# Ledger of designs, part 5: VHH binders against Nicotine blue oxidoreductase (nboR)

Target 1, 204 residues: Nicotine blue oxidoreductase (nboR), of Paenarthrobacter nicotinovorans (Arthrobacter nicotinovorans) (q93nf6)
Amino acid sequence: MGDTDLPCVTGVLLAAGAGKRLGRGPKALLPYRGRTLVEDAAETMLVGGCHEVVIVLGANAQAVCARANLEPYRIVVNHDWSSGMGSSYLAGDAAAHTKNHILVALVDQPGLSVTTVGRLLVSHRPGRISSAAYSSLDSPRVLRRGHPMVIDAGLRPAVASTVSGDAGARVFLRQKPWLVDLIDCSDESTGEDVDTVEQMYRLL

## First folded at step 5 (VHH; framework vhh_enristomig)

Design s47 (from c11a with S31D)
Fold by ESMFold2-Fast, scan of step 5:
Formats: sequence, C-alpha cells, structure tokens
Structure s47 (fold): chain B 204 residues (1-204), chain A 126 residues (1-126)
Amino acid sequence: as target 1 above (204 residues)
Amino acid sequence: EVQLLESGGGEVQPGGSLRLSCAASGFTFSDYAISWYRQAPGKQREWVSTIYSGGSTNYAESVKGRFTISRDNAKNTLYLQMSSLRAEDTAVYYCAREDYGDYEGWFSDTYGMDVWGQGTLVTVKP
C-alpha cells in the first residue's frame, strides 16, 4: 500500500496566457502532434510520472475547455492571469496538496517529453529544486536553467512568498542557487518556447 | 540599483515619426535582450519588439516595416524609431529587460520580463 505520508508529485501546467506576442489565439490550443499543445503537455506530465495534473487556465479559458479534451485533468481558472505568470503559478500551487512536490511546466514548450519528466522525478532530492537545463544557441556547452522544474514540498511556501508578477520562482532561485540541481535535458529538447510567429517551426 | 527609464514620447500627427529611448543602469546592458511593450487605454500590455544581446530583432506583425529597434551598448541605451504612425499606436510605451537564459518561458505573454521602466506616452492625434 502506498504511504500517504510520503509526498507525491502534482504536475502544474501553466496555460493561462493569451498568446498576444504570437497573435494566433491561446497557445494552449495551438495544433501539435494531431491534437493541442495543452493536451500533449498534460498527458506527457501524467505519463512521465505525475500523480495528477492541474492545468491553470486564464485567457480564453472557456474556449480552451470547449476545444481541448481536458477531462483527465483538474482545471483551475486564474481570473487574475493578466497580472502575470506568477499569479498563475500561485493558483496552481494553491490547488496542489501541501504534502506534494510540484512539477511546473509551461504549455508553450513543445519539447516537453516523458523522458524529461521521468528524469527530473527520478533525480529529485529532498529539500531541493530540480530544474531541467539546456544548452543555449550562443553557448552550446553551457547549461542554463529551464522548464520543467520540480519544487520540493518543503520549499513551496518560501517559493510562493517570493513570487510576484512575471518574476516567478526565478527570484528565489537567483537568491538561493545552492538549492538548485541542474538536470541536463539537452538530448531531449532545446527548452525553448513558442512565443512569436518566427518560433512556430518549433511545433514541427 | 537596476533601472530602465523611457523618454521621447509626445504628440504626433498620423503618418509622423517619433524616436523613443530607454536608458539602462545597474546591470550589464549588453548581456540582456531588451523589449518594447505598449499599453493602449483600456487594454492590456502588448509586446512590440525585442532586440537580443547578439543584435537579432523581432517585431509584432502590427509594427513590422514601420518600427525599428536598436541598441547602443556603449551608452546603455535602447531605441525605438517609429514611422508611419497610426491612431492605433497611441499607448504608453514600456522598456523591459528580458530574463535571458534563466527562465525563458516561465512568464506570461509579457514573456521573460524582470525589470520594467515607468513608461512614456505616445499620442497619435489627427
């Protein structure tokens, strides 16, 4: 029987943005692999080892729910989504059980894979933050922090207290780099997102 | 003290031109991608243009061919040269520093921004 006192991992998929820079409607509904980005990302998190997946919607939430098959997942609508991604993270954090670690992913990163999720979960250490890390285009041998990341259950309150606007968890991570484990995922993805029309090749 | 300060806004007639500046201080300007955003009355902020540390540029479709973003790393200054201005370009324009290399994609549609300026108002008035 599983020990209910041990933390599970709740996937939190941030999908609240309006996709304004891209101008193609909500990024959650962008076509990807015969379905939508939100469906692909959420299933990848679940199959990769998350106990459950919470999807944080905001802009166009009604349209996303009407067009994507999100029945296997828990939906949270962030009515304050326009104040920045930090508010969406806080909504997802509040929906997750306090004993669970959170694996945070962004809907606009099509390179999310079951292998990357599994690697982060297997590598995760108590009291730490496990961040996927990727090589940059300008520095192919240098790893930089990226998504997804696992935030240890014990660190969640401290992370939540530093989140504001678009600053997100990075302020915490910049101030406490010794708490961060970089997990190389360059073999699976570049870690880049789809934010402009010029970047849409990343969906191919 | 990390700061971005915009200037150059004002009133201009349709078809006119205006140059905005953004003065950066308290950080190594040349290491960061810097963006222009704008907010029209009653609307949310929208992205206008980005210039990356390597000099590459991106533009919103609505401003392509009319606006030019540039930077002077020696002066720690970002510019936005606006031409063929339209009534719909009326907005407060903001300079924002992109959090390059740390949390690309952690942010909303104002993607990657960790430092914002106070804004400068541009009014296109017939």
Scores: ipSAE 0.015, ipTM 0.149, lowest interface PAE 7.2, mean pLDDT 79

Design s48 (from c11a with S31K)
Fold by ESMFold2-Fast, scan of step 5:
Order: sequence, then C-alpha cells, then structure tokens
Structure s48 (fold): chain B 204 residues (1-204), chain A 126 residues (1-126)
Amino acid sequence: as target 1 above (204 residues)
Amino acid sequence: EVQLLESGGGEVQPGGSLRLSCAASGFTFSKYAISWYRQAPGKQREWVSTIYSGGSTNYAESVKGRFTISRDNAKNTLYLQMSSLRAEDTAVYYCAREDYGDYEGWFSDTYGMDVWGQGTLVTVKP
C-alpha cells in the first residue's frame, strides 16, 4: 500500500484554563522546546495527521494569541471557560464539522508526540473511541486510559450530551467501556500532565 | 487536614446488604463531587459511582439497580448502600474527592481525584 487511509479528523486542543494551581500564567504559554506549549501541541497534532486543529482558548485568550504563533490553526474563544472544561470541550466540538472525528488533546501534556497522534489515527475504528493508554513502572502490564483520544463522528452527539450535564465525558467512557479501544503509548510518554509547580520538571 | 475515611466494610453472604460510609473533613464537602471506587486483588481500580454537588448520580453498569450512592452535606458524609451482593463485588472500596474543573480528570478514570481514603474491605462469600 502506498498510503494509509486515516480518519477524517479535526484536532481539538483544550487550552482554556487560567493555570491557577500552577501560578505561572496560562499553561498554553509555558516555555517548551524554544516556543510555547500550545504551539508545540498544535503542530504535533497537525504533523501527526489531523486535517485541521481547533484550539479552544478562554482565560487570557488575548495574551495567548498575542504571544504564540497560532496563525496555522482555528481559534475558538470560550467565554464561559470558568464554568469548567466541559464547556471548552463543547465549544471545540461545535466548531468541528459534524462529519469529522475529533482527536482531543490537552495543552498541559508535554509528552504528546507525532508518533502517538499517528498511532491513534491509524488504529481508529468506525463507531469507537480510541484512547491513548499508559502503564506505570509499578504495573507495567496494566494500561490506564488517558489522552489524547479519538471520538468517532457517530459518537460525538452522545458524548456531548453527557458533557452538557453535571457529568463529564469520562462518565460516558465509564458507562460504555466496550466502545473504548486502548492504544498503548507507554513507549512515547507517561501520560502525565503539568498541573503544579512541582510537576514542571516534565517540561524539561 | 483534608481527609476521607471509609467504614462499614465486612463479610456478607451472597444476596446480602452492606452500607458503606465515608467521613470527610478539612474541606467544603457540599461543593465537591465524590466517587466510590473499588479494587479487587490483582485487578485495576474500578469506578463504581459518583454523586455530584447538585445531588445527581451515576453508576457503573455492573452495580446499577443494586447500589445507591447518597450524601449528607450537614454531616459531611458519603454513603453507598449495597444490596444483592455478589462474589464479584469482593474488593477494597475507596471514596475519592473529584477535583472540580480539572482538565486531566475529564478524560481519565482516576486522574481528577485529588484526595483518596484508605479503603474498607468488603468480602462476599457463601
């Protein structure tokens, strides 16, 4: 085969948070590999195979746009970002064409790689959710669900309905685990995020 | 300071009932979603049920119709009423506080849980 058929996928990068727990301003603007975390994550999603990338901003959106080169991407500003991440996901979901699958990634996961994105897209099956999964040193044979993940176009309405309520998207995943394919990405990352000052070593 | 403490576990026969409690201290209990998880020997920690600050609830399919989660905000206490218990319900049961608005917890089963109790053992045997 000359080429691999990849799903028609919109990358949705969630970057709306204020970074309150970290205290270093918005996580999107954290220095990473000579640029910002948001620039690195968005480029990784595009190079990894996403047809387009929608970046959902909220807290400090004007500062993020002024300081980061986001020209290649679609920007969605979630003015309701303080109500929680569910609203940011819904804003990104609404911006993606209904026929497209969504690959959802978090800006605070510096271990996101082109290989991980490509592996998820190649592995994705119609009607399913493909989740990056990670093992730990304490349990090297046990995979735990993480992100990024690909949500099939056909499942997006059901996921969005779950998110719109008091429950987050993980409730959909917990209630319907048979719809989730775990894709081992332990060789690329630990799946860990940067949420506190003590965790900033992960940006090294 | 911030603590969760489970109690109420023990031995029960198949078809029996148990009520688990989780006492919370050091935070504004009424503002958080609180979950029950369980872990059987040699297995991954499994989500069982969540009750949100507004009182709405969700259940794992394996326990729906048999378990009831509830909360008493005046007493800072979470409950799990377990009925029609099966051998497969044998596990250490944990309560966990959900970090409201945490991005990581949105996708992961346990990553958004910032406070865990020590657990209480439930053994279902004939």
Scores: ipSAE 0.016, ipTM 0.381, lowest interface PAE 5.7, mean pLDDT 80

Design s49 (from c11a with S31Y)
Fold by ESMFold2-Fast, scan of step 5:
Structure s49 (fold): chain B 204 residues (1-204), chain A 126 residues (1-126)
Amino acid sequence: as target 1 above (204 residues)
Amino acid sequence: EVQLLESGGGEVQPGGSLRLSCAASGFTFSYYAISWYRQAPGKQREWVSTIYSGGSTNYAESVKGRFTISRDNAKNTLYLQMSSLRAEDTAVYYCAREDYGDYEGWFSDTYGMDVWGQGTLVTVKP
């Protein structure tokens, strides 16, 4: 009781994608609120309570670093970004101290807010995964898992083991749903991504 | 039009085998991870297996070692080879296209599954 170590939270922002379906260059560089998506997301994670932010880049990493102001953050370039779905997460995980929790966010979710980040960090419980959750107009009483997520330090090795190759962290979550706490963030965002031109209204 | 269409369901005895197919149209099939889900009468829909664009596979613990997922990108078709079937495998089986992105849909769940098939019924009866 009472005098245990308090681990920090490392933010891991996954921004390695080429944006092939969208066709507008790397999503990290999409204009958003007077800057870029990557700058907005990273600052939101830091202001929201992450001790540090690791940005995982891959496709067009040199262009992203040249055009976005990323000096406050730690940059990891995943040279294998095209080979496996989970490779960028593994690069970010490897960069974080083993005792820290990880808050994972995706660069293509413009609805990420300081309030959502703070809510997840405050709600996080030891030994669990805290997932932002969203309801839709079609199902207003049903919460569905989304991003960001806080992965407890103690669960990171098991998650990383599942993520190897093309496998994503959702495989771990599907196998062990009892470890997941859904944190309602419907008041802040819909949890929707920007993947196609038709979805670019979400940047407004 | 983006579509998934399951086939191959039917009646089978315990210990038997069955092969399900899912025909995809209207999108670049090879770019997507595709999953099998099932829903038994009176139960929630559950995940069964996923095959990724690179060919890697994952399975629910309840079917591991008994089911094999595969894909034929030239034919835009997904398969589920089922063996050692049990009464509890009785369900409507659905294929679902996982969110396409450069890791942007990485944590997405059923909510991130943007295309579903109509389902095919598998009945395992003694």
Scores: ipSAE 0.013, ipTM 0.403, lowest interface PAE 6.9, mean pLDDT 81

Design s50 (from c11a with Y52W)
Fold by ESMFold2-Fast, scan of step 5:
Structure s50 (fold): chain B 204 residues (1-204), chain A 126 residues (1-126)
Amino acid sequence: as target 1 above (204 residues)
Amino acid sequence: EVQLLESGGGEVQPGGSLRLSCAASGFTFSSYAISWYRQAPGKQREWVSTIWSGGSTNYAESVKGRFTISRDNAKNTLYLQMSSLRAEDTAVYYCAREDYGDYEGWFSDTYGMDVWGQGTLVTVKP
């Protein structure tokens, strides 16, 4: 685009899972703040500063599109969603313009905030990965990497290369920790997801 | 019921070798990626190596070329062969089960680690 103070970023929202462990249908359609998780997360990414949002769907993609208002966003259906790790990320990465950074977020992480998204975008530095990070009561001085995460446009090919195998992006990040900037978001969220029935309290 | 149990730790001299084992029970071992982590005195727990269900392996740069991860699916056992040991390898070593079935969680460093062992101490002394 033109000169700006902020990076040009495509939001990639990963929403392709069937929610098998939860057993409540696709996570994208879980009720949250008077609408669905996918609608809330996508709007939060857009309002927080992403220039566009790509939503990666897979399981029950037709039902998600029929029941959620996703008109403002680009939809990518990952027909290989059941193949496991990384295929949904790769589908989202392929849909994003090669010049853009990617802010990747998970649909199953309630508490994603406009503040967190904006903080990551403002903090992002060229050639780096900016990760939201969270401390716990057990270790209040230790920040642990979480979501969402901004991947610099220049690092996307290397990240995609590691994801294409059995290994996910976390392996790239573990091998190259000096490329990762931890952005403290403990004041906004715990960084926790909703994966089992026991964790549904996180939807509030 | 689901459990990982490490063994094989001990004292070795610099340049020595040691083999760690991790016995798994209560789950279909061959279906999961399993990792080695270590925690040195006064430091955070750090990732060492992962072996995926398909057999591919990844290593932290600090151990690459010196450590070899392997698995025996018939015995439900994970191994870490350590060679050219250094003082900085002194740590409690843990095995951990990756939540291989959750493709959405693989971005987080601690997400997908749903079972941890008790650990086995490795001390490298001159």
Scores: ipSAE 0.057, ipTM 0.462, lowest interface PAE 5.0, mean pLDDT 81

Design s51 (from c11a with S53R)
Fold by ESMFold2-Fast, scan of step 5:
Structure s51 (fold): chain B 204 residues (1-204), chain A 126 residues (1-126)
Amino acid sequence: as target 1 above (204 residues)
Amino acid sequence: EVQLLESGGGEVQPGGSLRLSCAASGFTFSSYAISWYRQAPGKQREWVSTIYRGGSTNYAESVKGRFTISRDNAKNTLYLQMSSLRAEDTAVYYCAREDYGDYEGWFSDTYGMDVWGQGTLVTVKP
């Protein structure tokens, strides 16, 4: 707890996708809590304890910047966003100072809260990955990994080297589950995303 | 209906070999990455191996060099060739189809699996 001299955490908000399956333009601009998902998520990360927030945009980046108030944040435009989320993560990782931990979050997870962010940052241990975890409806007593997660500064090179369009960070997590601390956030959210029209109820 | 059905499990002695199969139906098998998972009694489900659309593979460190994942797209079948089996390999083995929904399926291990088989039991004992 008495940890005022610890390294800073950079929030990386992944918001580059086109929202193709949803068909309502970029998910970053979906209405949420009187603003947009991207504005809500970025502010939540900053208020929750991130030293800074890097927002990775791609699809319709110009429209997102024009319609959302992103002035308090660092914007990285991934022009190769269509090659997969791996390229967007690597763009965000590259923008963060090499000595900082990264808290990575997804723009389409509307249940992100200041409490969840703060809990992860307080719980984070050196040399580890701290993942928000949620019980599923199919297994209410079993926690599953979700977002956001904190990647220790010392693990970032290994995570980045594993990332590809097909493999993603999941391969690193699967191969090294002993490095992952599950932080129960079931009281704050279900951890679900908004990917299709049928899932729009999660914004309601 | 989209389905995955595992077979090939059974009892085997330490150091022995087994070949598991997973028959897929109701979807374009060649378009998906397919994984093997296992769950030992009293333990959490753990990832074993993945084979991607292009044929590249990844393995859990505990099985690397002993297990080989492969696919036959013409037969819509996934295989796991298991060699040098150990008592700790005793588990129910599941195959699972990976669903890459935009960003979520990129970090979430279990959440990215949208179709699971019923499992096949492998027991390694003297």
Scores: ipSAE 0.017, ipTM 0.414, lowest interface PAE 6.0, mean pLDDT 81

Design s52 (from c11a with S53T)
Fold by ESMFold2-Fast, scan of step 5:
Structure s52 (fold): chain B 204 residues (1-204), chain A 126 residues (1-126)
Amino acid sequence: as target 1 above (204 residues)
Amino acid sequence: EVQLLESGGGEVQPGGSLRLSCAASGFTFSSYAISWYRQAPGKQREWVSTIYTGGSTNYAESVKGRFTISRDNAKNTLYLQMSSLRAEDTAVYYCAREDYGDYEGWFSDTYGMDVWGQGTLVTVKP
């Protein structure tokens, strides 16, 4: 083929949750490295190689937009954020161009790095899902699938069609594990999130 | 203090049924999604089923229609009703507490501080 263009990937940052278990307002606004988690994650995705970043907001969306500098990014407000699982993913998917791959990341994982994003984009193969994967000292021989992950443009319709009600993208992934490439990112992060007050040390 | 304890395993003939239980203690059971995993001899641990806090469920393709996961939050107990058992269902079955965080976590197999049970052996043989 005579085409030398790099593949286009739209970053989709899921940041719509209310942070109910943590009890400190939306996780998107948690302080992190002199700014907020949402600002850090979105910039990391863009610098790491995403052509554009779509941030899906929901709970306290107006407060997040007022307090975080999100000017470089595309904002999508999911008014159905409190409904069944997957509505925020579907909102982000709908906002991305149909020909682009999607790199999905979660705002509550402070271990997201430019290196991890770049590694996934370089490793990605047509027709597959490339997932960051993490091991622990307790299970060093076993990689666990995590975020971020790249969903091939060709698989997006099938993923979206399985996401409804309480069913999520993970249903597709668990039903079709042979489509998933695990990309070891244990050298960059543990893949851990911030869900409880006790886990806030992960923001240090 | 945080503990999961499986029971109900045993020997059964092909086509038979078994009901596994998992008793939870030391945490707010109703606040967590809980899963069943299994590990057959010489194989990696395989996900079987998950039940979420709202009661929705997911199943591996290999067990869909044959296994039913359920929970009783008042008794802090998880169940797996297995029917039409096959030789390939022979494995040690584990229950595990899933750390999915908010609903955003439901899009991944992000397992933070997983609490695992000891396992219960299921052997399907004629």
Scores: ipSAE 0.015, ipTM 0.347, lowest interface PAE 6.8, mean pLDDT 80

Design s53 (from c11a with S56Y)
Fold by ESMFold2-Fast, scan of step 5:
Structure s53 (fold): chain B 204 residues (1-204), chain A 126 residues (1-126)
Amino acid sequence: as target 1 above (204 residues)
Amino acid sequence: EVQLLESGGGEVQPGGSLRLSCAASGFTFSSYAISWYRQAPGKQREWVSTIYSGGYTNYAESVKGRFTISRDNAKNTLYLQMSSLRAEDTAVYYCAREDYGDYEGWFSDTYGMDVWGQGTLVTVKP
């Protein structure tokens, strides 16, 4: 295939949740850096090196598409989003070309940066999972696995086969830790999410 | 007040069995995935098992086939039935509420647990 014979990376942005616990509507539409979380995260993935970005929507998908500028991205609507986040991951995985690695990111984590995405893509090794990792002020020498992460094209079927309902990819990662490379991204963010009203300071 | 309280720990001989309980209060227990973790002296906490709101279960490879996690939603109680116990199972066992529906719980090993119990000690005599 000439110029396209090397594997590319498809970004998969998981943005299907209703934001019920936060009570501020879908998290995808939360204000961030003069736009919305979903717009910022998707552009960061694309600029950081993803060949394309697939945004998985679910709860309030029509409202998200109407209010956010998502024209540059591919939209997948997961109608089974309420069955758990596994179904959203699987929808994104199914939309990606089988030859591509997947960089999976979560819409509710405002600390995603072009530098973090680029660092993961440059560091990625064949047959492995490259996970952004973060240390805390309380444990600065201990790296903890976080997101985004790059799943090698060759591992995607095995990861997908272990994802079910609310079990998620963490089962695969906990069972096979020797396949995971931790990439230190502590200098870029804390890896923290926005799930409750008390955590909204993380959008500032 | 949201809390988890473990009980059932004690001393047991190698090859023996023990049943741990975790009593939950202050939240809708049936709506959350609940996990067991353990911490041996001088080691970090490690995941042991999880039971999801729908009843699906997962186990660490080191305990698979020997431990069984279960829940009784009517009693707001989580259980861990341990069999064929080994010296390496000696640890303080913690019950933890998994942040159900939190994306981080899917990929991170650090920020999926928002409520922890105080722990119950299990000692397997060599």
Scores: ipSAE 0.018, ipTM 0.346, lowest interface PAE 5.5, mean pLDDT 80

Design s54 (from c11a with S56D)
Fold by ESMFold2-Fast, scan of step 5:
Structure s54 (fold): chain B 204 residues (1-204), chain A 126 residues (1-126)
Amino acid sequence: as target 1 above (204 residues)
Amino acid sequence: EVQLLESGGGEVQPGGSLRLSCAASGFTFSSYAISWYRQAPGKQREWVSTIYSGGDTNYAESVKGRFTISRDNAKNTLYLQMSSLRAEDTAVYYCAREDYGDYEGWFSDTYGMDVWGQGTLVTVKP
């Protein structure tokens, strides 16, 4: 028969940062629901429908592997993590099979849910980028692009080329907004991350 | 006080030129990537151009070859030189500061944009 209702997708979880602004060590190891952010996010991606999950580590990679249960996942250590975030994305992209779509998620977004992942995978269309999108109380009818995001297998080379050349995937997305489908996930999360001590309430 | 303030907007005929300026204060301007966005009546805000702290530039396809972004770090000022203006370039133009190296900013269109200017109106009318 033709394609399944769900795409074959590799989850890429970006977890390489040192957590400098937060000052609490690597964000991957922040306590969350009786375990760590990295364990929760990775399991959510698998249960939500990703065929496999690649976790990109960098800062304190050995400590993260020693203290978190990451056995179900494939670990990629980005030794160039300090050169910038694009290098971590590229490491994850390179680890994924070339035929698979990629669902990219950030370890510091605790509102990631199985429902959100599943919704993106079900909604994904060939040749497009499917972005979780969130409205705010200030603008309840306006959706803003966020994470996670599904990048179609056919678009991955162009995204990687843009990331390698300059800023990051953001540049590709802004240059080609007509390729992006916004998938409303406002009922599941606010789309907010944990980057500073003041934002740690989002882990509660 | 961290602030961005645009100026230079106005009315021009099709094919004309304008130069927009954005004055930055209250932060180390040279350390940040700064972008131009625009919002036309009845439409959502769209990205126009970015200049990075190292001097590299990127442009939306619709303005490529017509607009030039530049910065003067000594004056804490961002510029957008616009040429060959079209009716569809009519919009309020905003400058915005990007938080360099932010994971959210890499994949989000407005996340990592923590400072926005008030905007300056550009009207292209025959």
Scores: ipSAE 0.026, ipTM 0.434, lowest interface PAE 5.2, mean pLDDT 81

Design s55 (from c11a with S56R)
Fold by ESMFold2-Fast, scan of step 5:
Structure s55 (fold): chain B 204 residues (1-204), chain A 126 residues (1-126)
Amino acid sequence: as target 1 above (204 residues)
Amino acid sequence: EVQLLESGGGEVQPGGSLRLSCAASGFTFSSYAISWYRQAPGKQREWVSTIYSGGRTNYAESVKGRFTISRDNAKNTLYLQMSSLRAEDTAVYYCAREDYGDYEGWFSDTYGMDVWGQGTLVTVKP
């Protein structure tokens, strides 16, 4: 059946946290490039090549839906969001069709770009995990795993069974590093997130 | 000031045992997951073990059954009990704090690790 038999990629945007360290309300609603972080990230994933984008909300989900334009996307509310980010990943995973790869992104990574998403999707190989990777000026030859990350459809059950609370997919990745392909995205972003007030300069 | 300081490294014979310690200061130790990493000569730094705030533990396949990670929250100290040591365990061992906000470090081994110790050398030789 040609192209219709190939697995699609479902974007899963994790946006369920309360932003408690930042204290500025949900990170999803932080101003970015004339709109909100959640709107920018979700559109970037869709334009970059994801078949669909599932946004996992939790803390302040009603306020996020009321204030952000999320009409093009599928919304999943994780009522267990306070138990840890692993529960939000599992909610997003459950919403994606079992045959699809998942591209996972975090809402607090403002450097996400269409180029980075497209590069990961084009580079992805069957049976593997493709991770955006970043070097720094202080360590230009060292690539560190970051976001976004493409999880092959065949690996999703194993990742889901390993995911627990705060540890997330990190446990799976640490135990099976030979499954990970590092895709250099240093030319597009530093891979940095926004967790504290001091880090808000990353939204400028 | 937030700081981690490893100790307990040294020379040991194959099949021997050694206990590493990591003293933490400047933060609420009990609230964080803390990990052990190692770097062998000529190799990349690799993850060894993690202990979470609730006491759950995880281990790299290469050390399962031989190493035991533990913590003493009253003493702000992390431990790594190493048994049945092999030549391939020769490395500088580092402890690292997992800095979790709501999302940080969830997918990356190095993101969300904001404090590293200086390292302690373990040499396994006959």
Scores: ipSAE 0.027, ipTM 0.429, lowest interface PAE 5.7, mean pLDDT 81

Design s57 (from c11a with T50Y)
Fold by ESMFold2-Fast, scan of step 5:
Structure s57 (fold): chain B 204 residues (1-204), chain A 126 residues (1-126)
Amino acid sequence: as target 1 above (204 residues)
Amino acid sequence: EVQLLESGGGEVQPGGSLRLSCAASGFTFSSYAISWYRQAPGKQREWVSYIYSGGSTNYAESVKGRFTISRDNAKNTLYLQMSSLRAEDTAVYYCAREDYGDYEGWFSDTYGMDVWGQGTLVTVKP
């Protein structure tokens, strides 16, 4: 049914961390392509097919809002951000309509592309989790799970229940690997993040 | 010089017990979550157990109720107490540091793993 048969998806961009390991202030504000990582990632999610984008902020939320142009997006401030990423994911999940799938992305992945987002949305199947997956040059036929990831609306309560103890969604994924579809995105990026000063070359 | 070193593996009969240790050096051990993984011959590496920096634990369904993960921050050491061992528990066991940065590793079981030990072999046979 329909000619544009993409799932209705809320993008959840996790941008609440303080960037302590990097030591360059919040990662959301790192310079990227003439603007900031948070602006680039959020626009990529919208253009790639997300119905809306919820940005979860925490550390330095007021400074991020003052310095980045986030008007097109819905902002959720997680005041409990220091308890761990789980609380930020739950804040984003709670902000999304219960009928929508969630495409979750991390602000520190500069390789996020419109093509990758679109590929995940087109490939997504009911009742499953669709994960971008990446192979290395040394192991071109071995795919490893990465971001972004689409969580089916029907699985969101089960995923959220494992996260409430700050165990993270990875515990759910390890325990139920048969629910995960790996979508090869190796042609678009490596799936690498920016977590240390040595990795800042990825912001090229 | 960040390092993890496993010990305590060996041969044991079905129903027996073993205690594995993982000695950490070169970092503030108490600040990191640490996992145990295992790899059986001819199979992919699989997650076994997780202990958060604050002490919270999780287990793979196959080992829940039989294995207990714990840590001693004063000794910079991680433990895996294994009980009621089965033939299918035969594997090389690895400890791995989950460097859970602000966003790293949130949904991927490999993304936050930045340090791996050398492994210790556990063989369960009658």
Scores: ipSAE 0.015, ipTM 0.382, lowest interface PAE 6.5, mean pLDDT 81

Design s58 (from c11a with T50D)
Fold by ESMFold2-Fast, scan of step 5:
Structure s58 (fold): chain B 204 residues (1-204), chain A 126 residues (1-126)
Amino acid sequence: as target 1 above (204 residues)
Amino acid sequence: EVQLLESGGGEVQPGGSLRLSCAASGFTFSSYAISWYRQAPGKQREWVSDIYSGGSTNYAESVKGRFTISRDNAKNTLYLQMSSLRAEDTAVYYCAREDYGDYEGWFSDTYGMDVWGQGTLVTVKP
C-alpha cells in the first residue's frame, strides 16, 4: 500500500527580510555550505519534490539577485516587505497556481533537508495543513509545530484571508488546530532559526 | 531579570469565574504581544488567547465568548477573565511573551515564545 503520487506543490521560500536584528545584511545572502542560504534552501525544496520554487525577496532584492545563483527559480519581489511578513506570504501565495498546494519555508532555517521536504509531501492529506514538528530537549516526547509546512490548495484562500501584516498564518493555525497534521522531523533538525548574532552558530 | 509570574488560579465549580494575572518584569511590557497558553493533564500545551501591543486580541474557538484577555501597561500586568468555566478548562495556565523576529512567529505555534511563566493551576470541579 502507499501513495506513489506526490501532490502538485509550489515551494514558496520567504526571503524578503532585511535581517535587522542580525546586522549582517539580508539573511538570504548569509554564507552556507559554500554558497548562500537562499540557494541552499531553494535547491533543497526543489530536490525534495516541489514542482517549482518561488522565492519572495524584498529588502535588498537587487543585491540578492546579483550575488546568488537563482536562475532555476521564480523570483517575486515584494515592494511592500517593510509593512510586515504577512505581505511577503501573500505575494508568494499569489504567484503560485491556484490548483497547487504550497510548501512554505523560511530562508533562515539552515536545518531544512531534502528528507524533511519529501516526508511532508508524502504525508500530506487533502484539505489539511501538514506541519513539520519538532521535540525539544526538555520535552522529547512532545511535538510542536514548526517550518516548513504544506498548505492544501483548498485552504489557501482561508489562510490568505487571515494574513494581515502583523498576525501571519499563525492565527489561522491556532484557531483551527484540527486542520493541522504534525509530521515528526526531529530526526532531521531542531527547527531552529538564525535571527540574532548569537544564533549564527546554527550555520556551522 | 526578565520574568513572567502568573497568579489567580484555584478551584471553582462549573459555571464559575476566575481572573488570572501575569506580572511582567525586566522588559518593556507595552512593546510586546503576550499570550495565554494552558496544559491539561496528559495533553500538550495549547494556545488560549493573545493580545498585541496595540490592544488587538485573538481567542481559541473553545474559549471565545467566555474568556477576555486584557492588559494594563502602567502596571506591567496581563489578565485573563474566565467565565462560564467548564471541566475541560481544568489546566495549568501559562503566560508567554511573543518575540516574532523576522519570520518564526508568523507560522510557528510556540517558537515565537521566548519567555514563559511558571504557570497557575485552575481546577473546575463540582
Scores: ipSAE 0.023, ipTM 0.410, lowest interface PAE 5.0, mean pLDDT 81

